# Designs tried in a protein design chat: VHH binders against q84jc2. Part 295

Target 1, 232 residues: q84jc2
Amino acid sequence: MSKMRNLVEEKFLEFYESWVIQLELYLHQLLIAHNNNTMSETELRHLISKLTTHHKAYYTAKWAAIREDVLAFFGSVWLNPLENACSWLTGWKPSMVFRMVDRLRKSRVVLVEAQVKKLEELRVKTKFDEQKIEREMERYQVAMADRKMVELARLGCHVGGESVMVVEAAVRGLSMGLEKMVKAADCVRLKTLKGILDILTPPQCVEFLAAAATFQVQLRRWGNRRHYVTHS
Short names: E, the ipSAE of ESMFold2; O, the ipSAE of OpenDDE; V2, 0.75 times the mean of E and O plus 0.25 times the DockQ between their complexes.

## First folded at step 16 (VHH)

Design xg7 (framework vhh_6qgx_2; at its last look DockQ between E and O 0.01; V2 from the best seeds 0.00; counts 0 for: pae O 10.3 > 2, placed apart)
Fold by OpenDDE, look of step 16:
Structure xg7 (fold): chain B 232 residues (1-232), chain A 126 residues (1-126)
Amino acid sequence: as target 1 above (232 residues)
Amino acid sequence: QVQLVESGGGLVQAGGSLRLSCAASGRTFKVYAMAWFRRAPGKEREFVAAISGSGEYTFYTDSVKGRFTISRDHAKNTVSLQMNSLRPEDTAVYYCAAPRAFSWYDLPEESGYDYWGQGTRVTVSA
């Protein structure tokens, strides 16, 4: 059965489509900045600020949308299956960005000892925060599988009246919990991103942001090629 | 297969205006974002403007902001580019582009777009 898109899904799909276009524009600028060593520190900082603002805008829109329907983000119709498969609680896994930083270190980015130390501290903190959220998620999942829910599941499609109300209440409760967890996860993402950008120099920030944006774009590209071959 | 056909190009004096149009045709055209690109003589093709599927969101390259307006007609499956205050540096072949499925764009490599028009030439004289 083709999942009917609800209004939240449609609106956010529209937003996200536009957001990705803008991200591509910024990526282009980042790549230019990275390849052109003529930009001043002020100019680089300005570019970084644009990117951070862009990301903040995404979460602002997301948080507004999840207030209406958080479940829309657990089956994000605006993402391809590969993107969805790589998602952790409706977004990128915070700890993943450190792998990106490590990759940069192995290539061209030279980090001083003080930066390395700070990054490691941030990595540990981020991991801890992720685990905390995962534990909460597990708790909610277990709670959902209580005796009442099992009984309702046994009743199947013939459940009417009071049973429907119970199911609806349960779904609402779950949704509220999910919203909190998603917000928490997003906070970890934002904090992690901020932390990394605070540790890195402006040129390093540009390189990091370019790498991150490239990865996002490529993931989308790869996913689209694999799963959405429209046969004319 | 989706076909894109551009129209509206021509010769115009600096400070003048042109309206480009792109008509999309094909068996199944799903309404996704559409974009305009341009290629100036001796330069690489560059992004100009994009519009979301619903038309609610628009994006422009910096050099055309405030001068160009992208719009779309869903009923006609067309996208338009109103170009005002044209400059000699706007001289280029303008291309309409659309994705096959999900609307994502690879602006630096132009690899995000599956369908391209043949282009329409815009010449702005000094």
Scores: ipSAE 0.006, ipTM 0.289, lowest interface PAE 10.3, mean pLDDT 84
Fold by ESMFold2, look of step 16:
Structure xg7 (fold): chain B 232 residues (1-232), chain A 126 residues (1-126)
Amino acid sequence: as target 1 above (232 residues)
Amino acid sequence: QVQLVESGGGLVQAGGSLRLSCAASGRTFKVYAMAWFRRAPGKEREFVAAISGSGEYTFYTDSVKGRFTISRDHAKNTVSLQMNSLRPEDTAVYYCAAPRAFSWYDLPEESGYDYWGQGTRVTVSA
């Protein structure tokens, strides 16, 4: 039922709370920029740069934390159950972002044929990279199912002798492999995001980033309200 | 507007090989991913393989990986499926498929493809 929180989980929980608050503030700026036709291209690119820097800061903190405990990012204590259920290898599935692009195209955004061609190829490349990661992950699947073994190893590290050392070696090997796969998935996420932003015009980038931030913020709010309502 | 025509189907013994071809007309498909699907007798149509518009990226369902190779030739506007080490389970009608421009989809999803060929029958005898 309840998980033992460790130092990595406590520190990242604090980081994530502040990171999401700042994301909400950037969302308000994105919505203002979306509705303001007088902003210069330079001003829009500056705002877009703030968002990309904010996402980079998330991954910088995450990669430092996964070196200490990558398993904390599978079923994270700082995410509600709905957010965790939407995770693929500790984050949003890279190819799913193209559903947001499609929604924007059907509603407000006009994409020229050259942009559509580039986006289609990027989507297929992204899916190819996902498939490659999923095949590599199959070599580590047993470790994902055995998180309880990892927790027992941590609790028993000061007792047990040889059996502790064998379990600890297995945990270290598992953690190194999972860290590699999580970083690979994160790199696909970052490359896909950058690729989309390079193809879209600055006003289109603002609309895309606003949609993405709205989804993430609302997923958190709706997941929290479901828990709050059912318990109160 | 778009026509897809499959060819190369036939009867082959288990362990044999066949090469399917899909000729596209009506517009250039150099940019778009193309896919092969198949329908076995009494089964739903299922994804087999896909290739990116550039030809650099390929995808396969697990049951054909290592045995089938998808490729394309932009000069001839064709997509091919080389099928080796055929098994009786590969018996099906094979369909070439292409997406509509300005549409986003997961490559294995049948709903992402708007243009379909009429199919070519492949029968693999024991």
Scores: ipSAE 0.007, ipTM 0.472, lowest interface PAE 10.0, mean pLDDT 78
ESMFold2 (binder alone), look of step 16: mean pLDDT 82; pTM 0.857

Design zg1 (framework vhh_7z1x_3; at its last look DockQ between E and O 0.79; V2 from the best seeds 0.00; counts 0 for: pae E 2.1 > 2, grease 25 > 24.2)
Fold by ESMFold2, look of step 16:
Structure zg1 (fold): chain B 232 residues (1-232), chain A 125 residues (1-125)
Amino acid sequence: as target 1 above (232 residues)
Amino acid sequence: QVQLVETGGGLVQPGGSLRLSCTASGFTFDDYGMNWVRQAPGKGLEWLSSISWNSGSTSYADSVKGRFTISRDNAKNTLYLQMNSLQPDDTAVYFCAKSYLRDSYIWGTEYFDSWGQGTQVTVSS
């Protein structure tokens, strides 16, 4: 496991560990609400609001940390390798959450035709936003690779302090561009999540949020368990 | 560098109208959603309205729906807010803000990319 971390990584690691613990507590409440047919619509909306606020708190903390060190969010020390392998631009891939909705629809959740139409419209919009960001990221990566080649050629002419300054400027330029791209990707995540919750009824929102939290918690637990092998 | 400049504020009587403009530079204006937000004296930020990159989608806060109209002219890189039936509670500094995305699907003003300096609107008899 990582033995050395900068200040941003240490602070966000502490935040993220607490955030996941609280998510597990909210998951317990979601599961109780899922099985409780005596909860009012107002009570369900309050629980949904708690989950929404919890997710927004994650992005508030993330965006503050990204301002300091966006690179910490690519291959994050607070995530296990499985969680990192599942990341798309520092988080869950927006279009993949529709598989979770589809799974719920085929199981417990009954959707009316109007909801199905709205979800398909949202899925198409989400995929468009993803593809636009992916194209922008690819163009950015190509441009950064070309800049690195030019700057490496310049390093061959200027060994010493000037070469360090050129590298530092290139890293700063990369960080600013990546910050923009990560924030755009997070906006797609937030827009997609809000869109799904606006289309679903409160009981359906509880089931969706429970499924999403379960997946996130299980991904973390499973990824961590692969490092705890018992031998006889 | 992204710049957003609001104009068109001023003093108006209750029931009156104003038209705010926001001139944008430093980015491709028609690739992004745009927003209006206000801050009344001693209050927090209040989201008012959003418009998609092509004007195909608009949304309004309940407090201004039916009275305010958001629009944009992509050829002039300008965002507008037509404010009708103004009331004393509409007194505030009005800001325009750029979204990160083509569509401004709002879940908080903290997620806007860039902001203008604001223009004062005062509704007083």
Scores: ipSAE 0.517, ipTM 0.812, lowest interface PAE 2.1, mean pLDDT 85
Fold by OpenDDE, look of step 16:
Structure zg1 (fold): chain B 232 residues (1-232), chain A 125 residues (1-125)
Amino acid sequence: as target 1 above (232 residues)
Amino acid sequence: QVQLVETGGGLVQPGGSLRLSCTASGFTFDDYGMNWVRQAPGKGLEWLSSISWNSGSTSYADSVKGRFTISRDNAKNTLYLQMNSLQPDDTAVYFCAKSYLRDSYIWGTEYFDSWGQGTQVTVSS
């Protein structure tokens, strides 16, 4: 059975496909930069800036879309099942990036003690923020079993006009809560990303961003191989 | 429901000082970062300052650094902005804004949770 996409899903799907293509191009540039020791700090910072701008564009588009239909992002049709399975509140889990940093440290990236300390502090804060959001999300999930939802359950297949209004009101209320949680989560993502980039040197930033982008692209590729996704 | 109410605005001469207050309700005040933003006539929103939930960290825009001081009293659910050495270019509507997180971080002014109605500050001779 094919799921019919709503307008928000369709528009964001189109956006995301283009966005990912651009990400792959930036990934290529990051990899070149990483392997090119002749690039100046200014050039590296410029590249980093392009990536950050690209991410800003994503969240700008996302937040515009979630204002229309946040529920679309809880069943993201633009993602394959593997990507969706790895999603935390409609995106990457912020604390995940610290594992990426740790992996880099074990390989080639040499961090000074001051950087390590700052990263640890950031990690602790990020974990706290995640937990807080999760608790709030739980509250919303529990609240879904309110009077309105109980009424919905009783109505079953016999939904009249008035009942539809009640359901719509309930869905709107839930959506508002979900939107808030998604935005909060995105703020944690952005804060975490910015925090890491502020701690790392430009060469380290390039390496980190390359690793992150690689992971994202590969996850998509792996998922697509396992589960064919038709976007047309 | 989140409510933010700014007070303390008014007319002041160049070189003068004002202290803005923002009273918060409808949420756990000491669990979120707070911010000050302004909008001058014909201009976009400008971030000015942020403070973390426990006042552990503060940040300022270059335009106000050294002149403005952000602070908060969590017992009173109140955010403050001490503005010194005011200039005509500081004329604007000043807003307090709630962050989504404890530690304020600004990616853009669009990433604040809630806003007050604003208070007018006019600097003129």
Scores: ipSAE 0.352, ipTM 0.719, lowest interface PAE 1.4, mean pLDDT 90
ESMFold2 (binder alone), look of step 16: mean pLDDT 82; pTM 0.840

Design zg2 (framework vhh_7z1x_3; at its last look DockQ between E and O 0.51; V2 from the best seeds 0.00; counts 0 for: pae O 6.3 > 2)
Fold by OpenDDE, look of step 16:
Structure zg2 (fold): chain B 232 residues (1-232), chain A 125 residues (1-125)
Amino acid sequence: as target 1 above (232 residues)
Amino acid sequence: QVQLVETGGGLVQPGGSLRLSCTASGFTFDDYSMNWVRQAPGKGLEWLSGISWNSGSTSYADSVKGRFTISRDNAKNTLYLQMNSLQPDDTAVYFCAKSYLRDSYIWGTEYFDSWGQGTQVTVSS
């Protein structure tokens, strides 16, 4: 049975479809830039800036949407099951991108020792932040069995105006906590991305971003083929 | 529950100095970056300065760079803002704000999960 979508889901689905299309266009540009060594540093920086702006736009839209319904992102209908399975707190796991960086090291990309050191430091910090968020999330999940949620469980079996209000209040409280966790995770994502881009040279950034975008696009394609999901 | 309490605000003449304090509770203070923000009358929140969990990194808005200094004492769960060369345009409610992250390179009000009730700073002759 098809899941009934709320307004937030519908709007974000539309947004995300468009966003992914644009990402694919940028990916194309990144690949061209990577294969064409004729682009100036200024041009490369401009391209990098476009990509970073594009990612920021995603989180701007996401954060606007989660204010309305954060729960929509825990069942993200705009993602296929494979994408969802790979999601950590409604997005990509920040520490994952370091594996992509590691691939760069094994490729034609030469990282100087100073870069390697900085990347490792960033990796450690990223992992630390992830763990902190995970612990907080765990705490929150355990705390769900508090008075409000117990009341929710009991009142959920009753149909009444006052009961409905209490239930809604409880759900709102839960949602606020979840929103906080999601935003924290997103901040780690953004920090990690920024950190990597600050360490890498423009050509290296282009290669990294191309790899990241490729992975994202391919994951979507693989999932769609596997589950017969049609996206724009 | 996260609680942030700002103190040290008041009336000061142009060119004067103030030192704000923010006492934190309800969370592990030294696990998070902290920030100062302000809100002037009729204006939105403005990020001023941020400091990492161990004071290893600090950042400032252009509007206060060279005049304000952020610091922290993790043993006392306290954040500080030394404000020098105060001007009338610095008149605002000043807030302490908690970041989502231990060591953040992201400085903006949208990246804070909590802030205090604020302390009024008035710069006037």
Scores: ipSAE 0.018, ipTM 0.302, lowest interface PAE 6.3, mean pLDDT 87
Fold by ESMFold2, look of step 16:
Structure zg2 (fold): chain B 232 residues (1-232), chain A 125 residues (1-125)
Amino acid sequence: as target 1 above (232 residues)
Amino acid sequence: QVQLVETGGGLVQPGGSLRLSCTASGFTFDDYSMNWVRQAPGKGLEWLSGISWNSGSTSYADSVKGRFTISRDNAKNTLYLQMNSLQPDDTAVYFCAKSYLRDSYIWGTEYFDSWGQGTQVTVSS
């Protein structure tokens, strides 16, 4: 099992490094589109489609990896400590994205009344889904603490293979529950992202996607700068 | 253990109607949105329709809009698909699928939690 976790972490690290590099390239294209007042709606929709496909590819790879080792996504080796500290259930917190939309609205992005109403409806649904998942997370945190107590008792008494099988079955049960919870959280993220992009116009989508990619890239750069300086 | 069992498939003539049922067990049925998906011979999965946990929101693929109606009976843990004006290109295996969330959304069929075994619908003269 340790061999499988090492392979999963190594494979996803390579994937994620490439994925972030491509996100940075798309960010460059988003910034050009933001600054270019003559780009057609068709061209904007094509760029938006590239970004949504890129995000979908991330979740496709993540869900394959989670099936093999969900625990790799809690304290991930491909993220720096700042990125890990900002995680909510292995990713960005869905309700926090509305703070980004609010900030854009107060600056350059002007939303019509119908958009504002739809965004508020989506925000409420997103918060409800988050709260449901947070309650489930609390239940699994308790189960994880109980599982650690059993493991410590096993180590202290040097029990046989039957005891190992019981502990391993309990760990598999907790792992399956965590996988379901992580996938539910990812579905909230996907629903929220799709909902925002469906409500916004193509130029507004470009501005939103640029802000989101900028935040992700900057979080990685700031965390890496601090981490490397501290260790070198 | 989550179980979804589809029934109501069969052979119908063009222009005919069928009503599919999906009986759910092993989870709290009214905590989740439910979906219908089909797979025609030699083709990929096609999402058809989704319904929120309380029937407050429904959605349909353009290919079936106006002809198919999704509904659910939470007291019976059953999902339904009323299919009218059936044509030969509706021939497929029809699956019900459970999502992870209360409300419907459409990103792709790979994001559904659990699936039934499917029921065959054949539209032929």
Scores: ipSAE 0.412, ipTM 0.769, lowest interface PAE 2.9, mean pLDDT 85
ESMFold2 (binder alone), look of step 16: mean pLDDT 83; pTM 0.847

Design zg3 (framework vhh_7z1x_3; at its last look DockQ between E and O 0.70; V2 from the best seeds 0.00; counts 0 for: pae O 6.4 > 2)
Fold by ESMFold2, look of step 16:
Structure zg3 (fold): chain B 232 residues (1-232), chain A 125 residues (1-125)
Amino acid sequence: as target 1 above (232 residues)
Amino acid sequence: QVQLVETGGGLVQPGGSLRLSCTASGFTFDDYSMNWVRQAPGKGLEWLSSISWNSGSTSYADSVKGRFTISRDNAKNTLYLQMNSLQPDDTAVYFCAKSYLRDSYIWGTEYFDSWGQGTQVTVSS
């Protein structure tokens, strides 16, 4: 591998490794709460609050990092190849978490009609937001390809001081637009997560959060064990 | 260029009323939820109210519920905040803020896309 990590990638790698370790610790607590009834509703709400705070901390760090280099989050050096293959616009796909919710519904008979209605409304809104972002990304990719063609033509003609300034301005404009699109995708993730947690009861929230954390941790563990280092 | 411009601030006596306006340009206004936020002297940002893209959903912080009313006119690209029964503790700079989505989820003010420059509201005798 012949990739040099920039400062943003190095800093976020260190953050993410620590963040995942803490997520694994919270997963342990979620599994204890899931497997028995020793915790009160107040204790469950406290645990849920710890998880939501942990997720907010991830996005706080991410949004600071993408301000510096949004492209670092496409094909991230802190994720293994399996984790990267599962990414949608620099993160988990919002609509896919409803597969976990659907399994909860099939295994738990306590979802009342009001919860089912609210979950279906959220699913539709989440899918709408995803599709809107996907359409905007497609238009953006077309615009980026057109801008790149113009910039390459100018660069091939002559690389004077004026041409460099025009290219730099165009690249900055494209990066700023991509940053906004990544942030919009993250807002769909945050809206979907909050929406699910607001609809579910505290025991149901613990089960959902445990399933989500388990999936994330297992993707990392499995991907790391299957990662091969090729001797050059 | 996204631009949000607040107007309607000023000095009022306790118990008085003000109507703030926020005129939006540079984006499709009715694709996004909109928010009001304030910053009192020496305090952090306080979220006050949100309204969905089509006015179908509104929400309020407990501190202003029943006294403040958020509304929008999508034909005029304008967001409003009607403030009644104003108290000295309502003294602050008031900002409008654009969300990234049609509906609000409110995890914190750090997740808003764009902000106006703010308008001063002072409630004193």
Scores: ipSAE 0.623, ipTM 0.855, lowest interface PAE 1.5, mean pLDDT 85
Fold by OpenDDE, look of step 16:
Structure zg3 (fold): chain B 232 residues (1-232), chain A 125 residues (1-125)
Amino acid sequence: as target 1 above (232 residues)
Amino acid sequence: QVQLVETGGGLVQPGGSLRLSCTASGFTFDDYSMNWVRQAPGKGLEWLSSISWNSGSTSYADSVKGRFTISRDNAKNTLYLQMNSLQPDDTAVYFCAKSYLRDSYIWGTEYFDSWGQGTQVTVSS
């Protein structure tokens, strides 16, 4: 009854488990940095850089895996149901992070007017990009009923020979479109993250990254508890 | 289908100038940032410049800052690269590339959506 995992799923599962462990370690460092005001700006920037590099590594691995099987990410077996439910195009919703920024404002973090303005501009841009991707995805989904997909539907009831080749070709075509959408979404994620970090001071960045990492880790923990999923 | 066609390449002497063009079709041109990259013989892809959908922002690699200028004409679905003070090290195939996003920000050449066939630029005495 359990879904059989393909090689891409297995490899990425292993990668992701390790990646999350490292994220938790970084989270610990972020929390220490946040609670200990003794760290220099240089040290904070270094820590921020490590985190950004860590996130880039995730997308590097993801994109490599997507090239092989993008469909694996539309049923991510390395995520629990709660994490999956919160996913937008195989990842976090870019505009969501502005809620975290808003939390910073409500905390002891003081944003200057210039920062607030820039953040708002970024928010608007991010939302615009999200909407564009969503429209494109919708268009693609509607267009799925093309000749190839119709053929796929017809041949899906048949096994063997030339029919299999046609089906595979159709699936490849679909996958290529999906891959573009996923990569576009990931670009918005990365751009949004970079944009926020460019606006915030190093101490503010640390706090933001700590909040983001905490949310990600907690979401995973909550989901695992609810569904008795063990990862790692 | 997205199509990008580069033109304007050729042979030029050191210190000379060229203007590359990239004609876009198959997508809404003014919804996306556009980019120029190049590949020299035996070397990897190098990002050169990016421009936002409305030309509101531009960015350049250090290697071409002050020499190259990126621009676009959305009415003509065309991207341009004005190249001045060309050097032998600028010899490469030049590509235009489409971004996934409206606003320009470069993470790497792997983050571009579509590519043209490229145009050869040769700088030699």
Scores: ipSAE 0.017, ipTM 0.316, lowest interface PAE 6.4, mean pLDDT 87
ESMFold2 (binder alone), look of step 16: mean pLDDT 81; pTM 0.824

Design zg4 (framework vhh_7z1x_3; at its last look DockQ between E and O 0.70; V2 from the best seeds 0.00; counts 0 for: pae O 7.1 > 2)
Fold by ESMFold2, look of step 16:
Structure zg4 (fold): chain B 232 residues (1-232), chain A 125 residues (1-125)
Amino acid sequence: as target 1 above (232 residues)
Amino acid sequence: QVQLVETGGGLVQPGGSLRLSCTASGFTFDDYSMNWVRQAPGKGLEWLSSISWNSGSTSYADSVKGRFTISRDNAKNTLYLQMNSLQPDDTAVYFCAKSYLRDSYIWGTEFFDSWGQGTQVTVSS
């Protein structure tokens, strides 16, 4: 096989595949609700609650996996720390969700001025949280680059017991800090999602969740297509 | 090392009041929202209330809204819960919990960072 995955990553990707399959089933329900003008507000809120619970389950499973091995969620962090200074911790940048809302506004979703004001306030708060996390990421990326240099030197020679213990303690400390940073980034994502759903009306939430689910399903299909092409 | 220590629990009669305190150390207290959570005997964790880093936003579970008031004193690194109109169903161990962000996010107690050891509140005749 052209790409090797560690055991924690494989287990989480198996979860993710099942999670996306269930998301596809919810997408079907979202599309029916979007096309059905007689759907009650109670029925829409129940469907929105199902999607909210489904997204919560994703992060619950991710956090369990992170406790086992946070590094399973970093692609090239250990190999290319300077390149990772411009990328987010183990996922999409939370503020990118607003680009999806903005795109929907241009085509289908009509927002009143009160909603626009609240969305802009949320956007500012989300951006602040992102910037705070980005500043902390810079510190960790420098520390990880130093650790890679130590590990490379160790591949070329044998090191003593106390120096190994100091390096292992530093690696453990960095992993704990990375876990907290990933969880903080996920909390920004959760806060932002809930904030958007609280601002939108139930029909608007259904349209937003349908667009988001469509995008996530396409990302899975692209990943599966790459697998079939690369493995021949 | 993050440390959260709850105090102020005890016995009260139904309808009584109690004030809980949580003293924080090992982190910059006013960089984070803070939470109160309780666990009744034999039951799961129940989120009660959250307060933003600067007290600018508060939220409450329906079960305690109007009876409980969350507050914080950032100069003393202390979180408070004023509990009024206590009933036997409020009997529980009460925990304070640190979040990951300045503002509150209410998704469930599994998404909080650090927890105190808890303080017992018993409401009985």
Scores: ipSAE 0.606, ipTM 0.847, lowest interface PAE 1.5, mean pLDDT 80
Fold by OpenDDE, look of step 16:
Structure zg4 (fold): chain B 232 residues (1-232), chain A 125 residues (1-125)
Amino acid sequence: as target 1 above (232 residues)
Amino acid sequence: QVQLVETGGGLVQPGGSLRLSCTASGFTFDDYSMNWVRQAPGKGLEWLSSISWNSGSTSYADSVKGRFTISRDNAKNTLYLQMNSLQPDDTAVYFCAKSYLRDSYIWGTEFFDSWGQGTQVTVSS
C-alpha cells in the first residue's frame, strides 16, 4: 500500500538525495577542518560559506516545490519515519540547535561571556518566533473548518467536473495558507542558523556545523536502518 | 487582510531627499519586522533596509548605508524611510514589505510575505 507519488514528490526526492550526499561531503570537510587545526581563518570562512550556501540551496528548491504542492512536504516521502517524527512544520525545529550549542560549551570550545549572552538572547527570540508561528498555525488549523472546507467535505462525496473545480479551488486556498506558514518557519530556521554563526568564531562555527550535519546524517541513517528504507 | 500602502514618492533632484511612508493594516504591526525594498527598471527586487518590531535593531544594504534611515511608529502603524543624498541610480519603485518574524534577518526578498503597491521615486536633474 505504497503512497502514489506525484511529480513534485519525485523531483524533490531526487534533489534531496543529491543534496544529502553533498552534505555528507561537506561534513567530511568540516571534520577534517576541526581535527587538523591547519586551516587558516580564510579557509574556514570559505568552508562555512559553502555550507550556508548549501543550506540556502535547499530552501530555494523547497520553496520552488511548495509553490507547486506544499502538501507534499507534510508527508515528505523523501524522509523516513524517524526524520518525519522529528520535523516541525516540514523541517527541523529552530530551537533545537541550541542544544547543539550547549554541547559545544561542554566540549573544548570556550565561549566568552559576551557570546553566551548573545546566544541566550537569540534563543529567547527564536522561541518567541516559534511560538508565534505555532499560534498562527493553530489558528489556521482551527479555521480550516470554514465554508470552503465544508464545501470540500460535501463535494468530496460527489463526482462531477464542476464539483472537482470547486474542490480544487478550496484546496488551493488551504495550500496558500500552509505555504505561508512553512515559509515563516523556514525563515526562523535560517535566521537562527545565521544568528548562531554570527556569534561564533570560525573554528566554533565549523564545530557547530559539523555537529549539526552529523546529527542530520545520523538521524537519517538511524531511521533508514530501523525502517529498512532505501532511497535510490 | 494585510495591507501596506506606500506614500511619499516623487521626483527629486540629485542630492535631494525624500521621506517615504508605509501605512500598515490587517495585522498586528508591532509584532513584525518591516522592510523596504525597491525595483529599478529592468532589474529585480533589491532589499534596502529592515527594522525590528520595536526598532531595537536596524539593518541596511551597502548601497544605501549612511544615506537611508529606516524607522517606525508602532502607534501609527507606519513605517518610514528617510532617503538622503539621492542619486539617479536610486530611481525605482519602492515597496514596504512585511517580514514573517518579529526580529528580522534578510536572506532574500523571498522571506517577505507581503508588499505594498509601491511608490515611484525618480531622481533626475
Scores: ipSAE 0.014, ipTM 0.278, lowest interface PAE 7.1, mean pLDDT 87
ESMFold2 (binder alone), look of step 16: mean pLDDT 83; pTM 0.849

